# Designs tried in a protein design chat: VHH binders against DNA-directed RNA polymerase subunit Rpo3 (rpo3). Part 7

Target 1, 262 residues: DNA-directed RNA polymerase subunit Rpo3 (rpo3), of Pyrobaculum islandicum (a1rse3)
Amino acid sequence: MPKATIVEKTPLFLKAVIEGAYPSLVNSIRRVIISELPVMAIDYVVIVSNTSVMYDEMLAHRLGLVPLTTPLQALPPIEDCETGLVDPSECTVRLMLQINAESDKIVYSGDLVSERPDVVPVYKDIPIVKLVKGQSIILEAYAKLGRAKEHAKWQAALASYYYYPRIKVLDEKCKEECKDICKELTNPFECTFNKAWTCRDICGDRLIVEWDRYKYVFWVESFGNYDVETALREAFRILKKKFSDFITTLTQKAGSLVETKV

## First folded at step 24 (VHH)

Design k3 (from k1 with K102R W104Y)
Fold by ESMFold2, last read:
Structure k3 (fold): chain B 262 residues (1-262), chain A 127 residues (1-127)
Amino acid sequence: as target 1 above (262 residues)
Amino acid sequence: QVQLVETGGGLVQPGGSLRLSCTASGFTFSDYAMNWVRQAPGKGLEWLSSISGSGGSTYYADSVKGRFTISRDNAKNTLYLQMNSLQPDDTAVYFCARRTTREYDKTGIKIYWYDYWGQGTQVTVSS
């Protein structure tokens, strides 16, 4: 039975020791987190007026990179949006940017006004463009769910893992020789697997690096669209669906003359 | 030739109502989202409301939500703005505008514009 022991947890970061799982499963979850988690991001804009120094194309690009809060439980699953199972308008959120500069000012991400209070800029203080007196930016921005594998603007989180190292220091001089790489050679959360092997290259036989084949340190960092718990739940939902679809394909192909049932 | 002509402006007392019309010609009206924008004396443009080509989706600025209603009659090629509970700060020239259907997409963010505007109709709210 796979076992997870939490080492560090905040709303936006999780580090855990995972035991009893094949590396293929751990890496599959990592890949889903990095590339397949759905988040809201601005997909297109409608320019009403832009007399700023920033060209429309750069303005739109900068707006597209503003992270938006994403209430996954209140939105349709992204698969339903993509297949047309739900009306596309249920998967789209409109935001408005409407600034007429009365004096020199900086337009911030927080100046976006959303039609949904639960889909707003994660950070209100991202600078977009400076306006001088008399300049204006007026546009509609339309956000939709998307995945990082389609475009980096939909990146929800980072995740990685490494094998849990066990380090034996046979010569205490290794601690000084390796201090710029690992400040605490025997701390598996600071002296990661790769750092431990780098120290092994320095110390030779004076340092022994061992590891368990099915024991890992795993971490996840959310960009703020939702917390890490939500990110992990969604990642597992996506992975389960991928396996389910794969098995359906195999059983339909393998049993061409025999219909399979749930 | 694309044309948008606003009518229905005028003088109205505070608390009163007014209905603006925008008659479209030279294009397939139902294919295009339409919009109302106003400009008060000495002020910049203010977006007020938008409506989808079918009329199924409408959007309003917070300043007019609950008081103004956008609608369209695609059979008559006409866009409307019903304005209720008018106050002196609603005094402005009101424009209708068409949103493009073509996109620009070099950066992964699609861009559309308001490409045709009417000449505007004056609305004056005073005692």
Scores: ipSAE 0.568, ipTM 0.827, lowest interface PAE 1.2, mean pLDDT 89
Fold by OpenDDE, last read:
Structure k3 (fold): chain B 262 residues (1-262), chain A 127 residues (1-127)
Amino acid sequence: as target 1 above (262 residues)
Amino acid sequence: QVQLVETGGGLVQPGGSLRLSCTASGFTFSDYAMNWVRQAPGKGLEWLSSISGSGGSTYYADSVKGRFTISRDNAKNTLYLQMNSLQPDDTAVYFCARRTTREYDKTGIKIYWYDYWGQGTQVTVSS
């Protein structure tokens, strides 16, 4: 069975060593995290009034990039949203921006007022637009639960992995020669496999870089919509569902029932 | 031709009530979300309330929440705004506006506008 050992963890970041896993599995996890995690993002904007110097399309674009808190436990599964099993209103949140500038000011993400208190800007200090005295912004913003594979605005996290590097330094001078690439050449968490491999090009036979086909360093970074634990749990849920669906399809096509433990 | 006509405005004492109406013509009324916006003298526009085409969803600004009620009768092509507990700062021209169904999308964020507005009706709250 695959084993994961946590090396570093914060609310928004996790690094682990994975052992006993095929590259295909690790890559599948990465892909799900990057492209399929559900998150709330502003999908459309209704402009009531914009007397700023910023074009409506630019304003809308900037709003779309404001990350929103996404309480997955309090929302329907995204699959239910996508299939129409639940009312679309359960998968949508309205936010209001209404500013009349009495003096020169900057409008921030925190000025958005959400109808749902648990879906709000993650960061309140993202600048949206500058207003001078007498200018105004009045708009409705509607956030929708979606996935990054549809549009980048629904990106919730980053993830990557590399082979666990096994480094043997045969000449200590190599450490000095490679210091600009890897400060700690023998530290697999600082000196990634790719960096180590680059050092191999510099040092030649003085540096041995090896790897294990089934051992990886894996990391995940959340953008703040939810914590990294939530992100991972959801990613595994999605992956499990994909496997289940795949097995179901195979069984139906083969005309035979196959018991598979996932 | 699309037309929106507001009625029901007038002079009222503080604490009084008014009911505004907006009669729509020239389009399928039930297909469009409708809105109330006001403009006070010397001030900018202020959004007050919105209602979905079916009437199933309503939204209110904090300034009018609990005092104003938006509703619609699709059979009569009419939008309403019941205003209670009126105060002097509610003095303004009140407009009904239609949300467009045509979207603009260049960036992956869909944009809509209020495409048609009524002429407005004057509401004055004074002792």
Scores: ipSAE 0.877, ipTM 0.961, lowest interface PAE 0.4, mean pLDDT 93
Fold by ESMFold2, fold request of step 25:
Structure k3 (fold): chain B 262 residues (1-262), chain A 127 residues (1-127)
Amino acid sequence: as target 1 above (262 residues)
Amino acid sequence: QVQLVETGGGLVQPGGSLRLSCTASGFTFSDYAMNWVRQAPGKGLEWLSSISGSGGSTYYADSVKGRFTISRDNAKNTLYLQMNSLQPDDTAVYFCARRTTREYDKTGIKIYWYDYWGQGTQVTVSS
């Protein structure tokens, strides 16, 4: 029976101890968080005018890296966008950048004007390009729901885990000998599993490193498109849908075998 | 050869209306998104409105939303801009422009351009 104990939680970060789960489940959640969470990111631009010193390709690339808020509850599930179950326009957001410099100025991510107030730059102060008097940038930017497995610009979060170490210090000299690796040998959140084993190599039999096969320290950090709670709920929804689809496929094949027997 | 020709400009009183037309030739009009852009005297370009190839999607700059209406007649190869409640600061040369259908994709961000522009039609709003 899996259990999770929260160690640290902010809107964009979570660290927890997970117990009673196979490594395959924990790793499946980690991989979904890293590669499969949907976020809005600029997918293409239409250049009307660009007289800045930054060529179009670099400008587009920089715009693509601007994180956008992503209201998952107000958008179709990405699976529906991918299968064509919904109109593609419901999964696309238009933004405009329209700056004519009257004096030297920096164009910021916040200068993007979105057609949807709930899909906007997460940070309004990301510098895009400097314009001198008389220069302009006018473009349409089109954001699309996507996943990091297609392109890194859709990365929503980072996640990782390590086995929960239990450390017994038999000789207090180990604390000084290992201080550059682990400042607190008995703190499993600072002296991680790999650090603990590195200290074991230094201290030999004077340090004992033990661990439970089904106990982990798991963490996740959101890039700000949505909070970590939303990211986790979406990750579990995606994983659940994967298993549900697999079960449906097996049941349909089993039903087909029954029909051939009948 | 691709050609775009704007017509319908002229002198109008404040509060008046004009309908601009952009006649397209040399390409399959319905395949291309079309756009209106203006340039006021001594100022830079200002994007105003865009319409999809089918006409099903339209978008407007905040400065003209509610006053201007973009439309197209694909059978006549003609793009329109209905301009209502015109004010002196709407005085400008109005251009229609075609959006490319081929993208450049070396950066993971697809890029399109306005590749052909008309010569423009003058709209002057004054009493």
Scores: ipSAE 0.606, ipTM 0.848, lowest interface PAE 1.0, mean pLDDT 90
Fold by OpenDDE, fold request of step 25:
Structure k3 (fold): chain B 262 residues (1-262), chain A 127 residues (1-127)
Amino acid sequence: as target 1 above (262 residues)
Amino acid sequence: QVQLVETGGGLVQPGGSLRLSCTASGFTFSDYAMNWVRQAPGKGLEWLSSISGSGGSTYYADSVKGRFTISRDNAKNTLYLQMNSLQPDDTAVYFCARRTTREYDKTGIKIYWYDYWGQGTQVTVSS
């Protein structure tokens, strides 16, 4: 069975060593994290009034980049949203921005007022637009639960992996010579496999770089919509479902083929 | 031709009530989300309330929540705003406005606008 050992963890970051896993599995996890994690993002904006110097499309675009907290436990599964099993309203949140500048000011992400207290800008200090006295921004922003595979605005996390490097330094001078590439050449968590591999160009036969086909360093970083644990749990849920669906489909197809031959 | 005509404004005492109406013509009323916006003297626009085409979803600004009720009668092509517990700071010209159905999408964010506005009706709250 695959084994994962956590090396580093914060609420928004996790690094682990994965052992006994096929590359396909590790890559699948990475892909799901990057492209399939559900997250709330502003999908459309209704402009009521914009007297700022910023074009509506630019304003809307900037709003779309504001990460929103996404309480997955309090939301329907995204699959239910996508299939229409649940009312669309359960998968959307309305935010309001209403600012009349009495003096010169910067409008921030924190000025967005959400209809749901648990779906709000992750960061309150993202500048949106500068207003001068007499200018105003009034708009409705509607966030929708979505996935990055549809649009980048719904990206929730980054993830990557590399082969666990097995490094043998035959001459200690190689460490010094390669310090610009890898400050800690023998540390698999600070010197990636690719970096170590590059060091061979400097050290030659004085450096042996090997790897394990089924051993990886894996890391994930959350953008803040939810913590990395939530992200990973959801990623695994999605993967499990995908596998289940795949098996179901295969079984059905196999069954249909047998019936056709009879 | 699209037309929106507000009625029902007037002078009312603090604590009083008014019911505004907005009669729509020139388009299929039920297909459009409708909105109430006001502008007080010397102040900018203020969004108050929105209602979906079907009437199934309503939204209110915090300033009017619990006091104002938006509704619509699609058979009569009429939008309503029931205003209760009116205060002097509610004095303003009240506008009904239609939200567009056509979206603009250049950046991956869909954009809509309030494309048609009524002429407005004056509401004055004074003792």
Scores: ipSAE 0.876, ipTM 0.962, lowest interface PAE 0.4, mean pLDDT 94

Design k4 (from k1 with T107V)
Fold by ESMFold2, fold request of step 25:
Structure k4 (fold): chain B 262 residues (1-262), chain A 127 residues (1-127)
Amino acid sequence: as target 1 above (262 residues)
Amino acid sequence: QVQLVETGGGLVQPGGSLRLSCTASGFTFSDYAMNWVRQAPGKGLEWLSSISGSGGSTYYADSVKGRFTISRDNAKNTLYLQMNSLQPDDTAVYFCARRTTKEWDKVGIKIYWYDYWGQGTQVTVSS
């Protein structure tokens, strides 16, 4: 039975020791987290007026990088958006940026006004552009639910893992010789698997590196579109759907081969 | 060849109503999202409302929501703005504008523009 022991947890970060799972499962979850989690991100803009010093293309690019809160429970599943099962408007949120500068000021991400209070900039203080008195920026911004596998602007989180190392130091000189790599040779959260093997290359047989093929240190960092717990739940939902769809496809292709053998 | 002509402006009392029209020519009107923007004396542009080519999606600025209604008649190539409960702060030149259907898309984000604007129609709200 797979077992997870929490080492550190905040709303946006999780580190855990995982035992009793094949590396293929752990890596499958990691890949879904980094490339397949859905988030809202600005996909296009409509420029009404821009008299700032920043040209339209750079302005739009900066807006595309603003993380937006993403209420997964209130939005269609990403698969329904991608297949067209739902109207595209259900997967799109409109925001408005409308600033006429009456004095020199900086336009921030928080100046975006969303049609949905649950889809807004995660951070209100991201600087977009400076305006001089008399300048204006007026644009419509359209956020779309998407995934990082289409484009990096939709990245929701980072995730990685390494095998849990167990280290025995047979010669205390090795601690000093490896000081630049690992400050605490026996701490698996500081002296990671790869660092431990780098130290082994330095110390030879004076350092023993052991590991369990089914024990890992796993971590996830959310970019703030939603908390890490929501990200993990969505990742497992997506993985489950991928397996379900694969089984359906495989059985249909096998049946199709039999049926065409008439 | 593309033309947008606003009509229906004028002088109204506070609390009054006006209906603006924007007659389009030189393009396939139903293919284009259309918009209303105003400019008060001495102020910058203010976006007010947008409508999709089919008329199925409408959007309003908070300052006019509930008082203004955008609509279109694609058979007559005409965009409308019904303005109710007008106040002195609504005094402005009102423009209709067309959104492009072709975007600029270079490595990531799509950009559209309001590419054609009418000459504007004056709305004045005062006693």
Scores: ipSAE 0.588, ipTM 0.837, lowest interface PAE 1.1, mean pLDDT 90
Fold by OpenDDE, fold request of step 25:
Structure k4 (fold): chain B 262 residues (1-262), chain A 127 residues (1-127)
Amino acid sequence: as target 1 above (262 residues)
Amino acid sequence: QVQLVETGGGLVQPGGSLRLSCTASGFTFSDYAMNWVRQAPGKGLEWLSSISGSGGSTYYADSVKGRFTISRDNAKNTLYLQMNSLQPDDTAVYFCARRTTKEWDKVGIKIYWYDYWGQGTQVTVSS
């Protein structure tokens, strides 16, 4: 059974050692985290008034990149949104930006007012546009629950992994010679497998670099829409569902084949 | 030809009520989200309220929430704004505006706008 040991954890970051897992599983986890995690992102904008120097398209683009808090526990499963099981309104949030500049000012992400207090800009200090006196921005922004596989605006996290490096230094001088690549050559968490492997070009036979086929260093970084723990839980939910669906499909197909032969 | 005509404006005392109407013609009214926007003297535009084509979804600015009610009668091609508890700072020209159904998606974000506006109706709140 696969085992994960947490090495480092903050609300937005997690590093772990995974043991006893196939590469396919680890990679699947990575892919789900990067491309399939649900997150709220501005999907469409209604421009009421824009007298700034910024084009509507640029404004909309910038808004789409503003990360929004996404309370997954208070939202329907994204699958229900995608299939139409729930009303679309349950999967969307309206935000309003209404600024009339009485003086020169910068409009920030924090100026967006959400209809849902639990879906707001993660960061309030993202600059959107500069206004001079007399200029105004009035727009409706609608956030939708989505996935990064559809568009990058719905990316919620980064993830990566590498083989757990097994390093044997036969000459201590190699550590010094390789310090520009790996400051801590024998630390698997600071010197990745690839870096250690590169050090062989410097150290030659004085450095042995090995790996375990089923042992990995895995890390996840959340963009702030939700914490890394939430991200991982959701990722596992999605994976479980995918496997279940896959099995169901296989069973159905197998059954249909048997029926056809009779 | 698309036309929007606002009516119902006038002079009212503080605490009074008015009902604005916007009559639409030249398009299928129920297919479009409609909006109320106002402009006070010397001030910029202010969005007040929006209603979906079906009327199922309504939105309000904080400044009017609890006091104003947006509604529509699609059979009559008419948009309404019931304004209660009017205050002097509500004095403005009130516009109804149609939201487009056509979207522009050039940057991965769909963009809409208000494409047609009425001429506006004057609302004055004064003692």
Scores: ipSAE 0.848, ipTM 0.955, lowest interface PAE 0.4, mean pLDDT 93
Fold by ESMFold2, look of step 24:
Structure k4 (fold): chain B 262 residues (1-262), chain A 127 residues (1-127)
Amino acid sequence: as target 1 above (262 residues)
Amino acid sequence: QVQLVETGGGLVQPGGSLRLSCTASGFTFSDYAMNWVRQAPGKGLEWLSSISGSGGSTYYADSVKGRFTISRDNAKNTLYLQMNSLQPDDTAVYFCARRTTKEWDKVGIKIYWYDYWGQGTQVTVSS
C-alpha cells in the first residue's frame, strides 16, 4: 500500500518520500501535474490603443505569460468548459489594462484590473513595458482555462522524482573527492540518485549506490496559480476521471454488444 | 466604406442623464462587438464599455458601472450608451469603436483591434 512521508512543505512546494507504488503510478501523477492541470491564462487581447515602443504582438505575448490565480473551487471543471456543459462566459475572465502615462513609468502586471477578484496576476510586479509621458496602453485581455499540453503559458507546476538512493561510503576520502557534486553523500535529499551515480564514477568501488525500485523522492513546485495541495488534489481528480471514463466506456460498449446481438 | 457617427452629446447638469447613439454603416453591424471610449480634456483615452455582436454580453469599467448602460439595436445598426447620474468628471468626447473580427494569431495568443472609430460627440457636465 502506498505511503507518503513529507520531507518539506510550503504553500508552493512539496517534497516527499513515496513508498510502495509502481513507477507507472508515480509517473502518471508527475505527467498530469506538468501538462494537464488547468489554470487561467490570457488567451487573447483586444488592442484599444498602444503608443508604446513595444509592438502589439510582443505586448500580447508578454501578457499571455503572466500567471493568474485560479480558484478551481469556484470555476467549472475544465472538462465542462470544453464539452459545452456550462456557459462559456463561466470559463472566461476579462481583465483590463488601461494606462495613460502622465510621466515616465513602468507598466506592471498588477496594473491589470480583473472583473473577477479571485482571478488576478499572481505577481503584481512583473514589468510589462516602459512608457514615457504621453504614451498609452489600453487593451482588453481575456483569460481562459487551459492546460500546458496546449501551450506552456498554461503550465501550473513542475514535478519530478528520482529513486531514493541508499549510499554506503567505504572510503571516507570519497566525501572530499565528491564534495562539489554531493555535499552530504548519505543525504538522499541533497545527493540525488543521479548525483550519487556521478560520485560513483569518481570513487569507483569505494562508493556503493543502491536503491529500492518502489521508493522515490518526489517533489512538486507550484507557479502560484494555486497552492501545491490544490494542484495535487486536481491531479488525482484528473487521473481518477481518466480511469472512471475508461471503465464507463468498456461497460457501455460491452452492454451495447450484448443488446445488439440478442 | 465603414462609418460610425455619434450623436446625442450636449450640456447637462450634474446628476443629469444623456443617451448617446452611434449609427453604423458600411459593414454587417451584428457581426461586430462594439465599444464606447471617452477622452476628457487634456487626458488620454478611457475605455468605458463593450457589447458583443448579438448584444448578449456587456462589460463596464468600474468608473461607470451602475450609471451607464450599453445596448444595441441590430435592426437599426445603432449602438447606444445611456448615461445616468452624470458628474463633472464625465465631461469628455465620447467615441464609439468597432472591434475587428480577424485576429493575428501566433501560437499561444490572439490579437484583435479597435479598427474604426467615430469622430466623437462632446458631453459636458457643468456644476
Scores: ipSAE 0.606, ipTM 0.840, lowest interface PAE 0.9, mean pLDDT 89
Fold by OpenDDE, look of step 24:
Structure k4 (fold): chain B 262 residues (1-262), chain A 127 residues (1-127)
Amino acid sequence: as target 1 above (262 residues)
Amino acid sequence: QVQLVETGGGLVQPGGSLRLSCTASGFTFSDYAMNWVRQAPGKGLEWLSSISGSGGSTYYADSVKGRFTISRDNAKNTLYLQMNSLQPDDTAVYFCARRTTKEWDKVGIKIYWYDYWGQGTQVTVSS
């Protein structure tokens, strides 16, 4: 069975060593994390007034990229949103931006006022637009629960993995030669397999870089919509569901084939 | 031709009430979300309230929440704003505005606008 050992963990970041897993599984986890995790993101904007120098589309685009806190436990499952099982309003949050500049100022993400207190900009200090005296921005922003596979604005996290590097330094000088690529050449968590492999090109036979087919360093970074634990839990939920659906489909197809032969 | 005409403004004492009306013509009223916006003297525009085409969804600015009520009568092509507990700070020209139904989407964000505005109606709250 696959085993994961946590090497590093913060609310927004997790690094683990995975052992006993096929690359396909690890990659599947990665793909789900980067493309299928549900998050709230501004999906459409209603411009009431924009007298800034920024085009409406640019403004809207920037707003779409403002990460919003996403309380998954307090929201319907995204599948229910997607299938229309729940009212769309349950999957949507309205935010308002209403700024009249009396002086030169920068409008920030924190100036967005959400109707739902648990769905707000993760970061309040993201600059949106600069206004000069007399300029104004008034708009309605509507956030929707979505997935990155539809649009990048719904990306919740980054994830990646690499083979656990097995490094043997046969000449200590190699460490110095490779210091610009890997400051800590023998640290598998700082020097990735790819970096180590690059060092192999520099050091030649003085550096042995090996790997285990079933051992990986895996990391996840949340953008802040929710913590990394929540992200992972949701990712696994999604994966399990996908597998279940796949098996069901496979069984149905197999059954249909048998029926056709009879 | 699309037209929006606001009525119902006037002079009212603090604590008083007014009901604004916006009569729409030239389009299918029920297909459009409608909005109230105001502009006080020397100040910028302020969004106050929105209502969906069907009237099923309403939204309010914090400044007017609990005091103002937006409603619509689609059969009469009329938008309403019931304003209660009026204060001097509510003195402004009040506009009704239509939200577009056509969306613009080139950047992955759908964009709508307020495309038509009324001439506005003056509301003055003074003792």
Scores: ipSAE 0.827, ipTM 0.932, lowest interface PAE 0.4, mean pLDDT 93

